# VH-VL binders against o27280: the designs that were tried, part 322

Target 1, 266 residues: o27280
Amino acid sequence: MDSMNVPEVLEIKRIVEESESVKTFIFSWDFRREVRPGQFVMVWDFRDEKPMSVSLIDPVRSEIGISIRRVGEFTDRVHGLSEGDLLGIRGPYGRGFELMGRDILLVGGGIGMAPLAALADEATARGMRVDALVAARTADELLFLDRLEAAGVNISTCTDDGSCGFKGFAHERLLTLEENHDMAAVCGPEPMMFQVMRILDERDVPAQLSLERYMKCAVGICGQCCLDDTGFRVCAEGPVFWSQELSRVREFGRYRRDPAGRRVPW

## First folded at step 11 (VH-VL)

Design Z71 (framework fv_libevitug)
Fold by ESMFold2-Fast, scan of step 11:
Structure Z71 (fold): chain C 266 residues (1-266), chain A 123 residues (1-123), chain B 110 residues (1-110)
Amino acid sequence: as target 1 above (266 residues)
Amino acid sequence: QVQLQQSGPGLVKPSQTLSLTCAISGDSVSSDSAAWNWIRQSPSRGLEWLGRTYYTSKWYNEYAVSVKSRITINPDTSKNQFSLQLNSVTPEDTAVYYCAREYPRDYYGMDVWGQGTLVTVSS
Amino acid sequence: QSVLTQPPSASGTPGQRVTISCSGSSSNIGSYYVYWYQQLPGTAPKLLIYGNDRRPSGVPDRFSGSKSGTSASLAITGLQAEDEADYYCQSYDYSLSGYVFGGGTKLTVL
């Protein structure tokens, strides 16, 4: 069997406190193993297993990072761990981002900046010009600004409350930014991603979008798969999709699924 | 600019030990992010990775299963070189032997190669 | 004999697109990065592609790599006479605990 399907027990090498609710856990990684921005790993605390996006890919230091927001029992337990403690990691899984052209726009909301920070590192290493629009509800929820600046990324910010940068939503800020990019990558709350996608489509900018709910589908665990317009369950490879693939998904940005699989509005 | 310079005998008799050296300039054999490889190439078996050595907080040596019982790769920090010793050679060990660097280790592949040394195993 | 399988030869004329395949299994290409090397007669191999699809500085963009499942491909667009060489793929294999190479493809420019 494939060794990637069995959790490897890894020591937490370093923990970075990104905010009150977000930590990045850093592990030594064998970079003979494939890992790409936009892919995820299954994190196992020896009780439960959850998918987490890879937020740092550093072959020079032989490290990967996984950024985790505290939102429930599993993440509360993981946040209680210290340097030297152990976690099970299996993967990576899923389809990562594909880079094309000479310049890229990144649009991230909240924790959605995590996989985009790894992508920014790769894009700058390839010599691409990188513009990032970092969006959050408040200034305290903007993530990775120092890391993006260190990578040479051109940063714009917006917050719903106006506490940092443009006052308003990501799509409103995007309308005031330069239109010319060879591609875009987008990650954040689905309503934000839907609005951003519509603007990028109008500008003829090809975009890739990362959808957390499809991470389980990529490994054959279908708890978050959606129903199509005929009522059949749809399992899709993910978490990264081109905007052309998502343009025919009726529920994208309009509905989410509750634990019983029912459509509920955002 | 990194360069690798190979040296060693071109003819070895069956059952003897093959010994080759790779001298490094422009980088350190103990460079944290590098790994130092031996690869051979023969008409019958093509390209074969033999093993590598590298330093982080300590030295690590990794060897191909096919030669693991006969092979030693030794770094020498004082001379800034690494060597290959292959015991109990047979005519099947006849090949061009290359040393090569990975930098960064594991990810980048072999970015700098030595010139190659033809080793003939014959009586 | 080789762990990764390449066609022994490929050919094309100047200006054409040529692809060279490299087939493996879940224990190598299915889980690990793929690399490509170009070897001109009488020289050591030269790194052409790393990380499945990335080019070192100085490698023309007409060379590209791709990977799908347990297979990888090297594509050469706008084929030129100086591309005539042997091409080798490489990955890592966890069952063998080592790097593995393809058998090589001799590319002839007609």
Scores: ipSAE 0.507, ipTM 0.785, lowest interface PAE 2.4, mean pLDDT 87

Design Z72 (framework fv_libevitug)
Fold by OpenDDE, second read of step 12:
Structure Z72 (fold): chain C 266 residues (1-266), chain A 123 residues (1-123), chain B 110 residues (1-110)
Amino acid sequence: as target 1 above (266 residues)
Amino acid sequence: QVQLQQSGPGLVKPSQTLSLTCAISGDSVSSDSAAWNWIRQSPSRGLEWLGRTYYTSKWYNEYAVSVKSRITINPDTSKNQFSLQLNSVTPEDTAVYYCAREYPRDYYGMDVWGQGTLVTVSS
Amino acid sequence: QSVLTQPPSASGTPGQRVTISCSGSSSNIGSYYVYWYQQLPGTAPKLLIYGNDRRPSGVPDRFSGSKSGTSASLAITGLQAEDEADYYCQSYDRSLSGYVFGGGTKLTVL
């Protein structure tokens, strides 16, 4: 388990505009230090700190990428930064994805594709066949399509409004796909993940799902990211969970805790 | 194919300086992607990392704490090689010395090694 | 005394599965990649596993690496006579600011 560390001040090496609301910030990384797809880092802008998934792992360039969606004050400030500016990074933290088998299915919604994009790179590098179901509300919110395609990923898109690919939700599109995979990795809105998990379970496809919760310490101490009934800490035991583990989590797909500890519906 | 060829004396007297050279073929000592290491092996101490040199916009050196006060690793871009100097040697420095490359493709594992050079410290 | 701890010896018969353990701490294996090297008699070490569980080109799939917590393991399936060698784990230690090796495991094929 990771220990709490002082943020390392890093220079933004590059910024990739993924969409209107999502940017990927690239940093130099010492690859003597382990980083796994599915793990997250705490990003510090010298005022506030937020957990962000690692979306790029490139040992050849000695770089990692962190994809951030603009959703509030913190992310607004971060999105205002330029190449050469500084951010504090501590981590990585949490349990990342495991790879097994030869054929892997990735199901991602919105910013949930961030950790899955990193996983796709690793899987393809290992010679695995990767199918990715990329979902978003609209076409302009679909993430990492060019990157995934370049990596050799077989992409299927799904949009709520039908502006690109299948019109409907990810789980609906999944039902139309007949092929089974050796394993699946899922990340996105919990209602989506919940439905996808159910389908995968029925098909006996081992699945890992990455949860998002409010995190404060990232080291399993503060309890802000604890899941009801199980006591699982998303920052320590997760954020990646097996479907069997999540089947025990009462709140999964139903609600989350806000910073005050109140139940907030999805 | 990348190869490392070591050269230098196999016998050094106590208090003198151990000097070895590692010649690189098939890669550049100033490659932004590689790091160049010295490691030694002895029955008493096993494998022991001594230090490395690498280029990233400028040259960097990292040394093991155990030898930091006595060690110097220098790249030579003109000859495409790097050297090891270990000062004030004692019999405890008797070992087989290896140069090795770290490569990003292998997550900076040491994927290419020199043939090794036995260096004996004796009066 | 090596920073990483390995059993000094291991043995197996041809066709068997053998595992070699490598025990470290949070300052090394717990946070840094693990590598494995095979050293045949009279030769330099050869990279066998990198990045915890990855095989370089030319390394048979009989060799596999794994890591959990502060420990790593090398597994050899379908043991062959040619596998008789010394095996070393390696990582980086932040407290020492340097690479660290295990003490090595001498594998004998009976």
Scores: ipSAE 0.873, ipTM 0.927, lowest interface PAE 0.6, mean pLDDT 95
Fold by ESMFold2-Fast, scan of step 11:
Structure Z72 (fold): chain C 266 residues (1-266), chain A 123 residues (1-123), chain B 110 residues (1-110)
Amino acid sequence: as target 1 above (266 residues)
Amino acid sequence: QVQLQQSGPGLVKPSQTLSLTCAISGDSVSSDSAAWNWIRQSPSRGLEWLGRTYYTSKWYNEYAVSVKSRITINPDTSKNQFSLQLNSVTPEDTAVYYCAREYPRDYYGMDVWGQGTLVTVSS
Amino acid sequence: QSVLTQPPSASGTPGQRVTISCSGSSSNIGSYYVYWYQQLPGTAPKLLIYGNDRRPSGVPDRFSGSKSGTSASLAITGLQAEDEADYYCQSYDRSLSGYVFGGGTKLTVL
């Protein structure tokens, strides 16, 4: 178990620039080791370690990809790296997505499309029909459209500013889309996911939602893992949760908790 | 389409070297997506993976800990085959020996197997 | 001795569903893909399931695999006489740095 928790130093094989702020770092991977869409790895730059979702799972090429948005000092340093440079990778960790049925809806916001892009590849490989609603603040922040199109995914877009596709939020766009999916997977800002979940619940579509803030829970870091304010056992293995689990949690989509347990608005 | 054909002796004396060969048709031993395995099967120990060889930019060999000190798996690109050598054999090495391909390696499992060779280690 | 634990035998009648379990630990099934092989008497094993739940071309859809935690299962629906065989699970073990197999399950069709 100890050796599985030690970072493996891997060479960056390829870097894909997804947008001005997002890059996908591609590594060779030993596919005897299981990795599933919705899981994450700890990325170590030899100074700090941060959780990042797996965005590409390619057993044929023996490659995994990790998509990283530039948001602070750690991610700025990682974005400065080149092909051939080294990073430490530990994992994978967390509960991944489960697939069921024939038809799946993916709803992604911003970098939340990263784990959903990996899921789209798996769903398509299993012969499922895949519809994706890709949401962002602006057209330049829509991610993975070419990759989803290449996989045969039916794509709908929306942007807050109307610069591409529907003008508005993901949940507003979802109200104008078909209701006939066997399941859904959702990843993005928590307020977006909450609104999307309510619509899917109304349509009786079982949904899985990926919560970035719970990636630390899967590796034993418990600062913000509690979902249930009534005291029931609620620190579940994340980051992926079924909508039935989240619909019973009062804080989901409304507030989070700091290390002292205080409510903090989104 | 891909076939593996095994050859080698069915009887080996204790302390000697067991040598088996697996000839490949329909694929290349240096195919960068494949891995080439040796597995044995005995009533007492069941199925045991012994090791594998594969090529990417160079050759890699991986061996089971239980046989690592006695085993060599060698690819031969000119003959399109790979071999097993197991040194210092004992009666406990009596088994049916199989060669098998993974393609693509790792994720996809052992999709093609040789016919098997019964090797008896006895004086 | 087998690293992965399977029941030594299983049985069923034609048309029934039968399941074969494979139990391991965090050093193998808990972290690595599971494979299943069918072995008819006098023949080499044949790959039946890879990647926990994927079927190679030519394997009927009545065979399916699943994995939960440190355990895996092979399910056979619509059991047929020709399914009478030995079934083996396989994974990779981190502590042994190698592939490991279950002890095998002899499936008898009545």
Scores: ipSAE 0.742, ipTM 0.878, lowest interface PAE 1.0, mean pLDDT 88

Design Z73 (framework fv_libevitug)
Fold by ESMFold2-Fast, scan of step 11:
Structure Z73 (fold): chain C 266 residues (1-266), chain A 123 residues (1-123), chain B 110 residues (1-110)
Amino acid sequence: as target 1 above (266 residues)
Amino acid sequence: QVQLQQSGPGLVKPSQTLSLTCAISGDSVSSDSAAWNWIRQSPSRGLEWLGRTYYTSKWYNEYAVSVKSRITINPDTSKNQFSLQLNSVTPEDTAVYYCAREYPRDYYGMDVWGQGTLVTVSS
Amino acid sequence: QSVLTQPPSASGTPGQRVTISCSGSSSNIGSYYVYWYQQLPGTAPKLLIYGNDRRPSGVPDRFSGSKSGTSASLAITGLQAEDEADYYCQSYDNSLSDYVFGGGTKLTVL
């Protein structure tokens, strides 16, 4: 039987409080089974199942981590759990990030830093130079700064309110950074990713972008994960896409879809 | 530098028990990131994994389905070694037997191998 | 006989690129890491590639691994006479709950 389609009931080994609204749940993992940065798992609380990006991949300790922001009923219930409690995990699913070159830029907004933190760990372990632009609304919502620093990552921050680093949006901060990079990886709110992508395209930096919001179905055969104009299925062909693939998608960065599939502006 | 040194008989009669030992230097058999494997190789069947033992908070043993009813892999922390015992051998068990380490366990693969022991099962 | 399928032989001349394939299924390569081992005549296998595409210290960068779907490949660029050896792929198989090896590929240089 295909073990990826059946939830495995795992014990929460450790919980790390990343911020007031974000926790990382750590589980033992059999690293004969492949997990790559940019992939996601389905987290099952025995009522509902939701997709969550893998934020820690540690084959030496045999651990994976899943970072969860408290935003609704499911995530509020999961945040109420303790070490020793059980969750169902199935996966991993999706296309992960591909590393290339020697110098990489990471641009993350809010919880979008979660999959990028895992990527930063792998890139630094491979001897790459990593620059990370970490963006949030306020200073206390910046995520993974200590972990990135410990990994040897060069960190730039920006906050909407100016409480830490550059005052402004990620793309505005990126315009003040003139470092050369072989590739970039971007994850966060779609309007941010769209603006960042346009700057990177002008600089001829190949970029990979993760579209977390379309992970509605994990089996990879559903139309609910499709993007306008291209017919991409996020679960099967994403969530990570090259900027070239997204440049022709009219939906990207402009509107989302409601549960009925109708266009809703950001 | 980690080294694995094998010892045991080169000839075993059918129906008897094959017993091999792998002595470890440069690492501990109870190292919590390692796993200790037995693998054999024959011209007819190629490379075959037989099983492994490893320690986290307690000892774990995993055995290949084809030999599970006849095999025991046993760590010895006092001598820093692990052994293979294979019961009721037949001529089909004739092979070169290797011990090997995984470090880190699961992910890294078998990074250090013993020299190999040719075992012939014949009357 | 083998759960993972490799060509039994491959050949090339010095300086060429050679690839060795390893084919499996969703119960093994499709979900689990792939490893490659080099075995010189009369010696134990030596780890050449782990984690699909990672090289241990001391392995030349002309050896590389890749994986796509249920198949993996070992590539050797700038082929040298000392690369003449048997090459084995390895993964884990969930249906067997066993580590599994390919049947091996005998690489002949010239």
Scores: ipSAE 0.727, ipTM 0.866, lowest interface PAE 0.8, mean pLDDT 88

Design Z74 (framework fv_libevitug)
Fold by ESMFold2-Fast, scan of step 11:
Structure Z74 (fold): chain C 266 residues (1-266), chain A 123 residues (1-123), chain B 110 residues (1-110)
Amino acid sequence: as target 1 above (266 residues)
Amino acid sequence: QVQLQQSGPGLVKPSQTLSLTCAISGDSVSSDSAAWNWIRQSPSRGLEWLGRTYYTSKWYNEYAVSVKSRITINPDTSKNQFSLQLNSVTPEDTAVYYCAREYPRDYYGMDVWGQGTLVTVSS
Amino acid sequence: QSVLTQPPSASGTPGQRVTISCSGSSSNIGSYYVYWYQQLPGTAPKLLIYGNDRRPSGVPDRFSGSKSGTSASLAITGLQAEDEADYYCQSYDNSLSGWVFGGGTKLTVL
């Protein structure tokens, strides 16, 4: 029928080149329907569908944005599209970020900055102080710096190769930052998130982390989106989890499961 | 500031057409960011949304299912107003009728309302 | 018949906290933003809350909204005599393809 589980065919209104490998696709959206930072949509190119985080939520312009990194056949095809072309969008799905307190730390790695950019906009609109640690392998892979600065976010950067900001990993940079926050939100490679979570736990900063590894079925009817110990289904009960929930999961930061259910190290 | 001023009949006979107009000042009926609504209120049924009109590249009209077969909402750009026509009225259509703006459309709710027009449907 | 369910009345004394509930389903509140309106006798409704929990300019911070699952709530802290009014919730309903309102709650300040 016309439930949220049926794709809506939308025209690409605008494309923003975020980097050589990342584009944000912008669509008109009916903001009677709720969309929250941390939620994702299924993007359908009429051949295949993949889950993508919502990276822009702009009720004033009636626009949503979806940032897509080029990593394979599906994303290569989508990157080949132009303004005016059509994509199917299903959703939004998943548990979004919760905001509390007066200040928030965002820690994002690579494309993990996409859902955090949307969160930064909302936190700033609510009058919160926002500090962002933006991490990538190289300077040209740092995402959304201009957008974050325009939103009034205090930005720190780090790159593995030292081409911008601190030379090293996100958790190493975080150890040099002596700031207290009411909460944190973290999104990026799972090993990075595990190390960041440990530091935030030691500082008694409650953190929310976005797990994107098992977003293979957005409707929650399959078991592929599941964490080992707790039975949490990432697409239905996530992808956003509090650090207290994840500290009880033996899989987090250590291994994952492939489609056959086998343990695969990170 | 934006103001909405309503006109129209106070008494309508059953089976006839109810016609109301909402004049806009301080904004444009064709503003891309706005939507223009008609809502009615009766003691027995409370608030009831009837429909809206708005402009992007063209005009769109959306109507509540309960009145869709009898209702027309028309913008008039030259007079900067929009109207409501409700056909084949019955005593059940007796209500206070309001026009209201959404701005920006959808997310922000109805931020400016007209003064209301009491419409009585009786013989 | 109202699509969204509100208690018909609520009451409180000056200075206290009052909460007004609004219950719906997955076709409305479960998927769509919630709005709250205040209506004083003889006047048009006034927008108090949009986007579940956001206040328009000029609305005091003692009014707040929240939403969980298929239900929403309006909270009024530091209740004042001038808060005596009817309160209405609003959401969109996808099965009806339109805006829907609650039946209204008459708040009495004792």
Scores: ipSAE 0.733, ipTM 0.870, lowest interface PAE 0.9, mean pLDDT 88

Design Z75 (framework fv_libevitug)
Fold by ESMFold2-Fast, scan of step 11:
Structure Z75 (fold): chain C 266 residues (1-266), chain A 123 residues (1-123), chain B 110 residues (1-110)
Amino acid sequence: as target 1 above (266 residues)
Amino acid sequence: QVQLQQSGPGLVKPSQTLSLTCAISGDSVSSDSAAWNWIRQSPSRGLEWLGRTYYTSKWYNEYAVSVKSRITINPDTSKNQFSLQLNSVTPEDTAVYYCAREYPRDYYGMDVWGQGTLVTVSS
Amino acid sequence: QSVLTQPPSASGTPGQRVTISCSGSSSNIGSYYVYWYQQLPGTAPKLLIYGNDRRPSGVPDRFSGSKSGTSASLAITGLQAEDEADYYCQSYDNSLSGFVFGGGTKLTVL
């Protein structure tokens, strides 16, 4: 725990370009320290520090990967870095996914596929059957398809514009998939996750959902991570929550926070 | 088919230096995926990790705090072995000493162990 | 005293389920992977579980590991006479900057 609060300066070993807007940065990692799919690290560029989900956990190669979407000044600077450059990494932090049963459904939207890619690797290594529904606005925003295929994952895709796979939203595609699963894991835009959760609840499939709100949270207790009704703190108690926990939160799927922390409808 | 073969004296007098060697076959002591450990076991203290040596771009040694001032672990690439040197021994150092490999290092634990060497510290 | 706490003994009859606990703190099990070793009389320890709950090749699926918070458990189902042995947990401790072992549990098959 103490050493988790001090950044380690690590060399960027390899960079994988996942899409026009997403890169995975790969670092050597000391695997005496536990890291679980669904956890995040604080990435420090020696100016600012931001939370990023762990997207690759590879004890055989002694590597972790962190996938970063270009959305602002910090991520623009990080995207400008090259192999051999240095970043500070602190963590991991947060509650990771729990695996149970023999089969799992993954539902990922956009960059939300990043923590689910790490989970897919873990689930397949445990001998679970893995079905993944990968959703994006367009075909070029679908992430990790080659990696999932290499892991033996059964992949379904959907795009809003119909440029790859099913034309429509993740929840619409999910309605056409009648297969029972022992559990599900969901990560993506909050409105998508809310619709998916409703369907899984009706099917009695226990689901874990990872909240994008962790991207705005600092490590520890912060107001931006506090959910409306229950007082859940995403960075301290999340970012992964069971669907039963989120069903009691009036804010989930209905309201977001603006930069000042005020409630705004989706 | 990796084997670890231990050698060294079974009786050491108090205040002297305990010296043991672990010879490696089926792997290289300089393998960058491995780490090479010394562990001891006594009825009073159970299993105690003493330290390890491993190679990446250079050699690293890590030692348990309880023995750090008295212990040296040395790899020898020419003989494909690593040794334990423990100075100023007391009867409390009486134990069965094991060498062991981690492979791959860190995550996978100690997958291959030597046969063990009983060392008695007695006058 | 060992840093990780195990019960000194455990027992069961053939076919039953036995669990062995290993308790630590945030400086070890709470942040680091847990390993389990089996030691038969007169032999070196044998790796039984790594990475909290992974089995090396050749270890029967009757052996399983789990970890919750600062504690870990080894479960043995379908207990057999040959399982009579000493069992040790191991983790890393960041305050000691080294690997630490539990005190060991002697399992007797009744």
Scores: ipSAE 0.695, ipTM 0.857, lowest interface PAE 1.2, mean pLDDT 88

Design Z8 (framework fv_libevitug)
Fold by ESMFold2-Fast, scan of step 11:
Structure Z8 (fold): chain C 266 residues (1-266), chain A 123 residues (1-123), chain B 110 residues (1-110)
Amino acid sequence: as target 1 above (266 residues)
Amino acid sequence: QVQLQQSGPGLVKPSQTLSLTCAISGDSVSSESAAWNWIRQSPSRGLEWLGRTYYTSKWYNEYAVSVKSRITINPDTSKNQFSLQLNSVTPEDTAVYYCAREYPRDYYGMDVWGQGTLVTVSS
Amino acid sequence: QSVLTQPPSASGTPGQRVTISCSGSSSNIGSYYVYWYQQLPGTAPKLLIYGNDRRPSGVPDRFSGSKSGTSASLAITGLQAEDEADYYCQSYDNSLSGYVFGGGTKLTVL
């Protein structure tokens, strides 16, 4: 725990099944070491290492939580672990969210609610009013509703299929919410974040957005962090960025690039 | 409300052992979310953390490198207190000694302090 | 080995804003929370700020903390005569495996 660049081997204290595809792994943590909502850790299963956002910061219990969605071989192996098993954790890394003002809007899609759940806890502890728009494809994929409610957060839900709350996409639901906020924090699929950002810009609400694609760059696994649609490399400390930084990047929310450098829709 | 009450001698001769006790009221020394610290203050060294003790499934003791070879911090659950022993004292150990709680441990800092005990090391 | 550095003194007049700095390194403030304590003459230190910028219950909002990189600051707005005290920063140092304090700042209200 006395070095951020060397993985600590930590015992999985508790596992929470958030959905069929998402689990939160809870570890004891030394809270002398700073950890902020929006930061991530590198999770090492003794074969491979992947960045994961911190989803629970609980200094009273001396615990952190890391929420992991099952999407491939590494995450499949981690999901197969049990309480008492060991994982390597190093970090935290990256710049976290900044809090300002009295009122905050959180807009989260799918696993993007993970860092926002930790932020909601901090914002409520600071006495801020917190409104959360929680979006998912279906009702059973909505994450952290019980934690948000327990924290006193005002919750709106949105599902693509209409199985819970508003039927439609997060940005469509946001258009029906006409409250001003001092700031917003957004995390989820990049196309969702782009649409939400544009609405917040029109309302003059400063927003912070968390982009997973920059987590590797922050830990020195520096690939080509390219957001420029002209092919120019942009290197910035992430994963959290202000909306004004992202509004200047034409490819944000519109396309990604394949190995041949061709534009591919999300 | 939580209170910490210190007791111990105010004058210690060089090469002797300094012994201080901190009695706890309003909390338990074995509270798993707390840690119990000793800190001293002198004009030459300022505030200096000496060490702490805390309980989770077992007792843990952590000591500052500057005193580690001479220091022992011991909890006493039956009397709800914790003590400091500092061996082989020198005039440089002259200071006001404080006990203090962290609650919750690690994150919140030293939220409750004892009244302080002036210890003078002289011949 | 690392010692947190504070100015030995600071001063201000009633109603003004005063800031007290605390400088460290990557082995302490750069990775660990910063705390601030107020000590009135003849009394034990009192926790004023924890977690870089949080106030315990009962501490007025005119006291605030901030942290950037390897440095931290305590700000006091609307300075009052009763704020005349010594102020200490604290963090954890990973090379020493222990808590470390700044040298303290004597704040005089002129």
Scores: ipSAE 0.621, ipTM 0.806, lowest interface PAE 1.6, mean pLDDT 87

